# Ledger of designs, part 37: VH-VL binders against q9rc53r339to534

Target 1, 196 residues: q9rc53r339to534
Amino acid sequence: AQTHEFSNKLNTISGFLQLGKIDEAVDFIQKERKIQQEWIHFFIERVNDPTVSAVLLGKISQAQELGIDVDIDPSSQLLTPLQERQQELLVTMIGNLLENAFDALLASGIENKKIYISFTDMGDDFIFEVEDNGPGIPPQLMESIFEEGFSTKEGTHRGFGLALVKKAVHELGGAIFLEEGELGGACFVLTIPKHE
Below, E stands for the ipSAE of ESMFold2; O stands for the ipSAE of OpenDDE; V2 stands for 0.75 times the mean of E and O plus 0.25 times the DockQ between their complexes.

## First folded at step 20 (VH-VL; framework fv_trastuzumab)

Design S4 (at its last look DockQ between E and O 0.91; V2 from the best seeds 0.83)
Fold by ESMFold2, look of step 21:
Structure S4 (fold): chain C 196 residues (1-196), chain A 118 residues (1-118), chain B 107 residues (1-107)
Amino acid sequence: as target 1 above (196 residues)
Amino acid sequence: EVQLVESGGGLVQPGGSLRLSCAASGFTFSNYHIHWVRQAPGKGLEWVARISPSHGYTRYADSVKGRFTISADTSKNTAYLQMNSLRAEDTAVYYCARGGYRWPFDSWGQGTLVTVSS
Amino acid sequence: DIQMTQSPSSLSASVGDRVTITCRASQSIYSYVAWYQQKPGKAPKLLIYAASHLESGVPSRFSGSRSGTDFTLTISSLQPEDFATYYCQQHYSRPYTFGQGTKVEIK
């Protein structure tokens, strides 16, 4: 799966070079190197779980291939060790929340697609937040979006992922809900007690 | 070593404007949230506004929404509170404070007094 | 908005007394409560965050606890420097709201 992302970047560089756009190729290489080092530095300092770090890095790479700008709140931290089951289910939940954000943004007409991720281990509950600048969730759908197989008739979202997230977070004794976010789209929040 | 220094307070008439500054040092400014919290004379604390300087996201208390604008200049490690259409009830000491995603306010400036009166 | 109802509004105590201040949230905020100390003419100082975690440099006579939406700050043996006003604050969700304050005075 890493080969697809890497190959796409190599093709971009090759395309610039074949068109004689040497400065554009150099700029692309410099930007990619800087971005990779900044993310690695962030995860070394702020996230003490290698599996969660790997999922987030993988999703950031996937978002770049899809033309989606992903940012993480730089005050985010996950330094408290996760239990094995918490780690497994959190990885599943993060992955599914991000995939739902990708799907919503790709189905939208918005040009500057953005996702913003925030998390904290400050209290006795972990809190994770994933938001996008897409169309959001109408209030009348708030309860039904977590039901297995949910989808709007005219949407491309065929919502198995949110049902899995709800099941996973409840297994950990936590909750999932929507909040008003920074971006104007959907803002999903997970709360997970550190001790079940 | 973390320091927050407010400035720009003073006396202003109702309907007037004032701009507060919060100069930050001793930490990586863009890695935190900056808040304004106010305290009317002899009263309690009221959160006013927040900015995430890294991304420019802002949030306001309902009591100031539409009248106040929080901003930041990351090159100067400084946050600002532009206060327009000031009212007598805006009279307070204004503190800037450091926070983060769902964090407490772990560092505070000394405050700057804003007095709105005729 | 999440209301933080703090009690009492004031109390009188002697050096060495055990002091308890309570704060009730109007909805679930998990453990995300902070306690601040403020002396006249000074900025608030963070004592406790996340209901029970002591901020660095805060004496261990200060402690915090949670029961559901009820939160408690305890000073186990009041010292002369502890006479101040104390505020609870939820740091869970915007707007970040404070209790009304508790003034702790010398009896």
Scores: ipSAE 0.790, ipTM 0.890, lowest interface PAE 0.7, mean pLDDT 88
Fold by OpenDDE, look of step 20:
Structure S4 (fold): chain C 196 residues (1-196), chain A 118 residues (1-118), chain B 107 residues (1-107)
Amino acid sequence: as target 1 above (196 residues)
Amino acid sequence: EVQLVESGGGLVQPGGSLRLSCAASGFTFSNYHIHWVRQAPGKGLEWVARISPSHGYTRYADSVKGRFTISADTSKNTAYLQMNSLRAEDTAVYYCARGGYRWPFDSWGQGTLVTVSS
Amino acid sequence: DIQMTQSPSSLSASVGDRVTITCRASQSIYSYVAWYQQKPGKAPKLLIYAASHLESGVPSRFSGSRSGTDFTLTISSLQPEDFATYYCQQHYSRPYTFGQGTKVEIK
């Protein structure tokens, strides 16, 4: 499943070329480039932490390869400088939250997989939100999902991501919880105090 | 300068319909959320609906769910509120306001009066 | 829904007075509270956001503070143009709820 979207794009380009549709191929490439540039532009303007930007951009790319549509709330902003430990743990948390969303979506079989990311540094707390349109989290599992080793899926090395996130956010004096989202799936919210 | 201009208000009978418009200018429309907030005569403020024009996600107050529809046309930098099955209690000045993710309403229109009366 | 309980509903004050308005949230909303000023026949105007951040162009006599779920708007020295109705609002989650309002009247 990985890189299928990338392969599809390459196939599309190849198809145009094989058909002698050079202009269409160029146009297609330019559109993809534009999208990439738009993301870069967004991060430059809205996120002042290059490490956080890089992680998000990497995850967005990974999502695309997995056939997951990722969007970021355009009003999102992270311009407040992060402390070193905050940065380190935030990167870890973001990575694990998104990976968790990927897993949930891929397991769901939903055709139009979507992730919506939102974040803000407006208040005294950083808030970071990851929402998907997957099956969601049953109320009965809302606490258990953060337990180490908890997994609804079979396999090795599963069920540690959310536990790690919870541990990390607590180390920062913050919190993680679920909220009602707009996509119908799980909506994880991280809150991190700017000052400990 | 950030501007929001509401229009479309008027008198309508109970059960009737009305469409409000909010024309936005002075900012990148798709980078924000647009809200409708109403205020009944002599009363407080009530949030009605929100749209994120960039992706079209909408939210509504319970009091208007199923009756009101918020939409946006990014090409026109305009948000709309289609109000159906109007009730007397919907009588209010309707404001559009700019917001964002967990953002306050930092810009407001002048409002447009909607009166629902037989 | 998050309830914002605002108090008082009205108060009378004189120019130069210190005025304090309070809102209590029904649950934790962190610092995501805004304060608005509304004059008759006009739209609300944002004064404070994120509990204590002064909106651009707003006089420094306005300030906001937070203590847990209690939020306070303070006008350090009331001016003639400050007689209006003030509203708190949580901008933390939907539905975005407002306080009942406080009418500041001239004594």
Scores: ipSAE 0.833, ipTM 0.917, lowest interface PAE 0.6, mean pLDDT 93
ESMFold2, look of step 20: ipSAE 0.786; ipTM 0.893
ESMFold2 (binder alone), look of step 20: mean pLDDT 92; pTM 0.931
ESMFold2 (binder alone), look of step 21: mean pLDDT 92; pTM 0.933
OpenDDE, look of step 21: ipSAE 0.831; ipTM 0.916

Design S5 (at its last look DockQ between E and O 0.89; V2 from the best seeds 0.83)
Fold by ESMFold2, look of step 20:
Structure S5 (fold): chain C 196 residues (1-196), chain A 118 residues (1-118), chain B 107 residues (1-107)
Amino acid sequence: as target 1 above (196 residues)
Amino acid sequence: EVQLVESGGGLVQPGGSLRLSCAASGFTFSNYHIHWVRQAPGKGLEWVARISPSHGYTRYADSVKGRFTISADTSKNTAYLQMNSLRAEDTAVYYCARGGYKWPFDSWGQGTLVTVSS
Amino acid sequence: DIQMTQSPSSLSASVGDRVTITCRASQSIYSYVAWYQQKPGKAPKLLIYAASHLESGVPSRFSGSRSGTDFTLTISSLQPEDFATYYCQQHYSWPRTFGQGTKVEIK
């Protein structure tokens, strides 16, 4: 997956250079360096789990290519060690929640696409929150979005990944909720007990 | 040393306006949430508003929505509470407090008194 | 809104006494309860967060515990400086809400 991303970035740089847009090429390169440096510093300080860090960084990079602005609440922390099964399922859940947000935003036509991520390990439960500024979830669909194969007449597959998230979080003894967030779209919150 | 210093309190008539400031020092301002919490004389504590200065996201208690506006200037490490359409029941000591995502209020200023009286 | 019901509203105690203050949340807030001490004319001070975590610099005679939605602050042996008002506060959901306070007075 990293070689595909580098190839696309090389094509972009090459395109700017072929058009004589040197400043644009330089700006593109510097933007990528700054973004990676800032996120690496955040993850070193705030996220002790390398697998969770990797999935978040990978999704942030993917979001950048899709024109989606991803931010993480800077007070977030995940320093408590995850048990092996918690790590595996949390990574799956984070990935699916972010892909769900990408799909919703890309289908929406919303101009300034945003995702906001927050998490904490301060209490007896891990809490992880993913929200977007997309269209949100109508109240009449709130129970249906977690069912396998859920779709609308436009063929949106919002519920496939969410069904997996619901199964995964329940295996860990936790829960998933929809809450009111900062951005006006969907806001999913996972709660996962630290100990069985 | 983490410090929060409120200023801008005073006496104001009902319907008036007042702007409170919360000057922060001793920590990276944009890494935290800043809150206003008030306490009417002889009464308990009531959370009023929160801002996340790094992104500008805000939340308000129902009792102040539409009348109060919380803001922040990260270059000055300062949060503000603009209070409009003040009412007698807004009379309180206003505290600035530091928090984060699902955090307690781990640091408090010493408060500034707002008195709304005709 | 999550209501935090704090009990008792006041109590009288002597130096050396063991004091227990309780707080009940109207719905699940997991472990996300803080306890504050407020002395007359001063700002609240964080004592306990996440139900049982002692804030740095707070004496070990203070402790917190949780049973479901019931939360307890305990002072194992009151000192003269502990006569104050104590507040619980949930820090899980919006709006943040406080108990009404417990005034601990000299008997």
Scores: ipSAE 0.822, ipTM 0.909, lowest interface PAE 0.6, mean pLDDT 89
Fold by OpenDDE, look of step 20:
Structure S5 (fold): chain C 196 residues (1-196), chain A 118 residues (1-118), chain B 107 residues (1-107)
Amino acid sequence: as target 1 above (196 residues)
Amino acid sequence: EVQLVESGGGLVQPGGSLRLSCAASGFTFSNYHIHWVRQAPGKGLEWVARISPSHGYTRYADSVKGRFTISADTSKNTAYLQMNSLRAEDTAVYYCARGGYKWPFDSWGQGTLVTVSS
Amino acid sequence: DIQMTQSPSSLSASVGDRVTITCRASQSIYSYVAWYQQKPGKAPKLLIYAASHLESGVPSRFSGSRSGTDFTLTISSLQPEDFATYYCQQHYSWPRTFGQGTKVEIK
């Protein structure tokens, strides 16, 4: 499943070339480049932390390879400087939340996998939201999902991501919540006070 | 300058339909959320609906769910509110407003009056 | 839904007076409260967002504060143009909800 989208794109380019459709191939490549540039532009304007930007961009790329459509709320903004520890833990939290979403979506078998990311530094707290259109989380598991070792799936080294997120956010004096989203799946909300 | 201009209001009978428009200018339409907020005569403000034009996600107040549909045309920088099965309680000045994720309504239109009466 | 309980519903004041309006949220909404001013026949105007941030172009006599789930709009010295109706609003969750409004009238 990994590199599925990338492979598809390469195949498309190859197809155009084999058909002698050079202009179409070039156009296709340019469109992909444009999309990448748009993301870069977005992060430059809306996120002043290059590390956070890099993590998000990397995860977006990974999502695309997995056939997961990722979007960021265009009104999102993170311009308030993060403290060193805030940055470190935020990166960890973002990575784990998105990885968790990837796992959930891939396991669900849903055809149109989607993730929606939103964040803001408008208030006294940083808020970061990761929403997917997966199966969601049953009410009965809303507390358990944050426990170490908790997993609905079989396998080694699973069930630690969300626990780590919870630990990290608490270290920052913040909180993690599950809220009602717009995609029908799980919607995780991180709140981090700007000042401890 | 950020501008929002509502149109389409008028008198309609109960059970009737009306379509409101909100023409936006002076900002990148797709970078924001567009809301409808209404105010009954002599009453307070009530949020009605929201759309994020960039991806089309919508939210509705319970009072209008199933009856109202918010939409947007990014090519026209215009948001719409299709109002069906109108009730007397829907009588209000309808404002469109600009917002965002965890964002206040930082810009408002002048409003358009919708009167539902037999 | 998050309820915003605004008080008072109305008050009378004189030019130069200090005016205070309060809203209490039914649950934690952090600092995500806005305040609007509305004059008759006009659309609301944003004054304060994120509990304490002054919107651009708004006079400095307006200020907002937060204490837990209690939010306060303060006009340090009421001016003639400040007689209007004021609304608090949470911009944290869906649906967006407003306070009932406070009409500031001339004494």
Scores: ipSAE 0.791, ipTM 0.888, lowest interface PAE 0.6, mean pLDDT 93
ESMFold2 (binder alone), look of step 20: mean pLDDT 94; pTM 0.955

Design S6 (at its last look DockQ between E and O 0.83; V2 from the best seeds 0.81)
Fold by OpenDDE, look of step 20:
Structure S6 (fold): chain C 196 residues (1-196), chain A 118 residues (1-118), chain B 107 residues (1-107)
Amino acid sequence: as target 1 above (196 residues)
Amino acid sequence: EVQLVESGGGLVQPGGSLRLSCAASGFTFSDYHIHWVRQAPGKGLEWVARISPSHGYKRYADSVQGRFTISADTSKNTAYLQMNSLRAEDTAVYYCARGGFRWPFDSWGQGTLVTVSS
Amino acid sequence: DIQMTQSPSSLSASVGDRVTITCRASQSIYSYVAWYQQKPGKAPKLLIYAASKLESGVPSRFSGSRSGTDFTLTISSLQPEDFATYYCQQHYSWPRTFGQGTKVEIK
C-alpha cells in the first residue's frame, strides 16, 4: 500500500516506454524530478535543521506513496537553531502528528486526501501546524485523543502517537492543541518556546 | 522593491458590485499570502480577506462572508476582491497587504477608495 | 475572535517625550502582535512584529514588549515625524484583528 503511488508512477513510465512514447516518459520523469528538487530547494532555504528537513521530506514521500497530497505553507520558516533535545523531540512530534494524519485520512476513505503543514519561528515560540482534510476531531474527544491508549480505530498499537506528542511538547515547555483549520479536518498546533 | 498597487475603487450604489485588483511585484507572489484590509473614513483597520496564492486557500471576515470573493492569478501576480451586494458600511479605503503564516502585514499598497452611496 | 483592546485612544505629547501605547489580547496569542504606524492619507507601516522584533528600517526608538497578553509599544524619544495613529494587531489567528488605534498628537 505504501508503494502504490510509486508503483503507479513506474507503471506509467513503463507504459510510455512500451508504447514507444519516449519523450512522454522523459517528460514524466522530469516532472517528478522537478517536484523533488522543488522540495529540496524549499527546505534548503527555509529550514536550517537538516534532521527536521529529512523527516519532513521522508513523510512527504510517504504521503505521496499513500496517495495523500502534502503541501507546506510557502511562508513557513525554521531558521532558528534548535537545541539538541528540541530537535529530537520535534522530530518525534512531527513524525507522530503526520502518522496520525495519515491514519485518519486513510481510514476516512475520502478522495483527494490532503495535509497542510505550516511552521514558523517568527515569535518567541516555534509553532508547527499539521492540518488534514479528514473527519476532524469531535469536541467531546479533544482532550481524550491525547490519552495513552486512546484510539478510535481497532488495533493493538494505536493511540500512543498523540500521547507521545503531548508528553514531548510538555517536556519542552510547550503545548499542543487543536485549532480550526482550513481543510475541514483536524488541525494540530504545536507551540515550543525557543528558550526554556 | 516590494510593491503592491490597488486599483478598481470607485462609487457604487447599494446592492452594486465592484472588483478590486492588487498588482504585486518585487517578490515571489506564491511564497506569501495576500490580504485585503479596509478602513472606513475616520475609523480603524479591519481585515477583510486572505488568499494563499500557492494553493488557493481563502479566508474571510464574517462581515463580508458570502458577499466578497478573493482570488489570485499567479501568472499575473495579481490578487482580486470581487465585492457583491455592497452596503453603505462597506465604504472604505481598501488596502492589499502581504503576509504569511502567522505573519504580520509587512507590505501595503496605497489603497483604493470604495464609496457605496445612493 | 480575538479582541485587541488598545489604550489610550489618543494622547498628546511633545518632542522628546517617552510614549507608551498598550494593547491587551482577549486570549493567549503568544508573541504574535504587530504594531503599525499610519499617517493621514497613507497606508499603515509595519513597525514591530512578533511583539518585540523591529521591522527593517524602523528607528530604534521604537520598541515592543510583551507581558502575558499585554503588549506595549514604546517610543523612547518622540520625534516630529512620529505624530501619527498607531495600531496593534494580532497575527496569530483568524480573523486578523486590530486594536482601535491610538492617535499621537502634538501637545
Scores: ipSAE 0.830, ipTM 0.911, lowest interface PAE 0.6, mean pLDDT 93
Fold by ESMFold2, look of step 20:
Structure S6 (fold): chain C 196 residues (1-196), chain A 118 residues (1-118), chain B 107 residues (1-107)
Amino acid sequence: as target 1 above (196 residues)
Amino acid sequence: EVQLVESGGGLVQPGGSLRLSCAASGFTFSDYHIHWVRQAPGKGLEWVARISPSHGYKRYADSVQGRFTISADTSKNTAYLQMNSLRAEDTAVYYCARGGFRWPFDSWGQGTLVTVSS
Amino acid sequence: DIQMTQSPSSLSASVGDRVTITCRASQSIYSYVAWYQQKPGKAPKLLIYAASKLESGVPSRFSGSRSGTDFTLTISSLQPEDFATYYCQQHYSWPRTFGQGTKVEIK
């Protein structure tokens, strides 16, 4: 994921330079550097897993290019070591939850798009929460959104992201829920036992 | 040393208003959640409100929703509880407490007494 | 709202006794239960969080445990400074809710 995003950013810089837009290229580089520095500091202190940190950083960068503002609750922590399978499935689940939030926000027409991420390892379970300020999930759809092929979009479309998350979290002995969040949209909560 | 200091309590008539302050020190104020928890004389503990100062997110107990407003000024490391339309049942010691995402209340102030009586 | 049903409401004990206080949550809250000690005229003090984790500076005679939605605070050998009221509290969901309290008195 870093290689693809690096290549895209390099192409963007090259495009500005080829069009003679030197100031725009400089502004782009300065913006990207500042964002990375702020997030790297947070992840060094609050997240003791380089793979999870890399996925979150990559998704934050992707959100920036999509015009989506991502924040993390500053009291979040993931300092407990992950087992290999937990790490593998957690990064898949985080990625899919964030992609689901991106898709919902981009389809919504909401101008001030926000995602809020919170997590903790304080108890016997890891808890991860991803919420957006999009349209939310009607109560009558809450069970069906985890089924394979579910989508509210018209057309030949297959929605597998949330079904994959449900399958992955159940493999770890955990669960996924919808809860009331801070932003008024969808708020997905993952619970994952630390020990099976 | 983590400290939370409440002030602004006192005697108020029913229907009146009062503003409580919680001055925080010894920690990065915007990295935590700030709560108000109250205790009526001789009774148990009741959570009242929470704010996340970093992003301004707020929550209220049903018993105070629409009457109380929690706020924070990060430049002063201070949280506030504006209490309107006070009732006799709001009589309590009001504590300020520190928390976080699904955290306990790990630090408490000494409390300030609010008495609502004719 | 999640109800925290705490028992007993009071007990009498002697210095050196083993004391056990229980709370039951009305639904799953995983391990997210805290226990507080409160002495008259003072603020509550955190003892245990996440069911069994001892807060820094709290004596090891205090311990917590969980079985499903049942939670227990144990004081292995009661000391004179332990006579107080104890509260359980869930810190999982909104609103945060407390048990009704257990007053531990001198026999």
Scores: ipSAE 0.769, ipTM 0.887, lowest interface PAE 0.8, mean pLDDT 89
ESMFold2 (binder alone), look of step 20: mean pLDDT 94; pTM 0.954

## First folded at step 21 (VH-VL; framework fv_trastuzumab)

Design T1 (at its last look DockQ between E and O 0.72; V2 from the best seeds 0.80)
Fold by OpenDDE, look of step 21:
Structure T1 (fold): chain C 196 residues (1-196), chain A 118 residues (1-118), chain B 107 residues (1-107)
Amino acid sequence: as target 1 above (196 residues)
Amino acid sequence: EVQLVESGGGLVQPGGSLRLSCAASGFTFSNYHIHWVRQAPGKGLEWVARISPSHGYKRYADSVKGRFTISADTSKNTAYLQMNSLRAEDTAVYYCARGGYRWPFDSWGQGTLVTVSS
Amino acid sequence: DIQMTQSPSSLSASVGDRVTITCRASQSIYSYVAWYQQKPGKAPKLLIYAASHLESGVPSRFSGSRSGTDFTLTISSLQPEDFATYYCQQHYSWPYTFGQGTKVEIK
């Protein structure tokens, strides 16, 4: 799936060039560059940890290739330095939460796939939130989805992502839970104490 | 300086409609959330609605769901509250306030009075 | 909804007095509590956010603390300009909710 959108963009550029529409090709490239620069600028201002920024940026790129629109709450902020273990586990948790969202959205067949990310370091606890506009989580499964091996989907290596997230957040003395979101799908919230 | 200025308040009959405006200045409008908070005469504060102008996500208090609509025009740095099917219990000073993701209300307007009476 | 139970509803104090106002949340909201000051005919003013962080420009005589789900606003030495109504508010979960308010009156 990642290769398709990239290939489509390249094909578009190639098409403009083959047609002698150089200005259109340049404009197209500039638009793509601008979007990337805007994300970089956002992370530089709002996220102190470059590893967290890199992971988020990578996931945003992956989402775009999958046809998933990703938005981050513009008031989000993560400027408090992370301890080494906090960083490692946060990156793992973010990665798995977003992958879980990707899987849910892709399986749903929804046309306008969306993910909304929010985070803050304002209080004594870091809060990180990932929301999608997928089918959501039925109340009957809200506890089971965090169990190892639990999956509503067919395939190998399924059902371990959320279990890993739960284990990781607990190691940090935090918590993971579901909230009512704004997009109608699943809304996962991580809370992590700044200090143990 | 951060400023929020409410307007549009007034007297309206039960079942009537009113549209409030909140003009913002002194900050990047799209980087924050805008809230409406109301206060009945001699009473406490009640959160009413929130919008994130950057992507248009909205939330409402249960007391106003289905009757009130919050909106924003980023080109004008203005938020709105369309109030329909007004009730006597909606009588209050309505404040707009600036916030963010799990953020306090760090800036407030002076408020506009809405009176619903027959 | 998360309830913020504020106490007392009113108190009388003199200039120079130590004043304490408390709010209890109905569930864990971590440290996401704000305190506001409101004078008659005026909009609320933010004093404290995230339970203990002083808003810029607010005098140092104001402080906030947390113990579990109990939150406290303290004025170390009451000044004439501090007679007002104070509100706690949780900014953790939707819908955001306020305490009932505490009116600080001159003794």
Scores: ipSAE 0.864, ipTM 0.939, lowest interface PAE 0.5, mean pLDDT 93
Fold by ESMFold2, look of step 21:
Structure T1 (fold): chain C 196 residues (1-196), chain A 118 residues (1-118), chain B 107 residues (1-107)
Amino acid sequence: as target 1 above (196 residues)
Amino acid sequence: EVQLVESGGGLVQPGGSLRLSCAASGFTFSNYHIHWVRQAPGKGLEWVARISPSHGYKRYADSVKGRFTISADTSKNTAYLQMNSLRAEDTAVYYCARGGYRWPFDSWGQGTLVTVSS
Amino acid sequence: DIQMTQSPSSLSASVGDRVTITCRASQSIYSYVAWYQQKPGKAPKLLIYAASHLESGVPSRFSGSRSGTDFTLTISSLQPEDFATYYCQQHYSWPYTFGQGTKVEIK
């Protein structure tokens, strides 16, 4: 029921974007998700892919409903065109990384939940980074979190999202790994070559 | 026109303190990272610290961690480097530079000289 | 820390010569290398970033290339104003490390 309503909203947004009606898509998202005008202008200026912009805006709105503060490094940029397959898989990977961060933060009981997103197209590889201020990943689990069906003993979370991200980034010839972030939680980094 | 102007350098004794300023203009200060990079006389370049002024995130080189503090005042478009417990090896020209997420240093100030000597 | 090993430490060349300076990174940094030019008493100036991208306003005689973790700055025809010290720098991850520098002198 809730999934049907969400799917209808996604179809409406997709329809606007496919018809080149960017202003209408933005207005719809803003009304439904209460998205700030400042964020919309950031994406228009810094992200030249409407589909990637739409998924990020949608996840920011979802985070607001969940009480999670999401920020994007304002120096981030994605101005280099994505190949069709890169776009399809990147959208999936961004969505799954953000959902993983939401789940970890909601299960944690941490006050002042925060996610920080950074990305760049400066080099021969796109780099995307998603980090949270949650509990992080214990070193002994770092290789296991990418396995199908991985779950923590204290959670009901099925870990298929990270396995899907690893499969998707591998199809693009890239990599996913953990880095030390600014927030003290998990910091996932995707590297995606622009050309194979 | 992008401009970074350092000030606050001078002569201090070992164990002393100085505060450097980096006044920025010609760009939206909070949209970038600000770095400090130093160069000892006749030597190469060494990165010292970075701040992301919009969010306040900071990083330090191990050689200065615990002694130096980077900060920013976005209302004044100015970054600062508070240098405490100064040592002779801190003697250098200190540059501030503009960057971003995994960016090069695309704009530099003129530098300010710090000399730590008894 | 990621070490950037730069060579040579100095070189002498004539106006019109092709000059090559190399850096090796101690680990993968993808293409995230910058090259800077510094003249005596001046701040460094960005020439090239992301291994091969020429900064705005930099003459096209400057170019950069990458092979794995090996990076090269090339000046195709040295000019009198190119006398300077050149530094490579990885801009992939903190701490952001520089090569030791290469002093280019005119014969």
Scores: ipSAE 0.778, ipTM 0.891, lowest interface PAE 0.8, mean pLDDT 89
ESMFold2 (binder alone), look of step 21: mean pLDDT 93; pTM 0.939

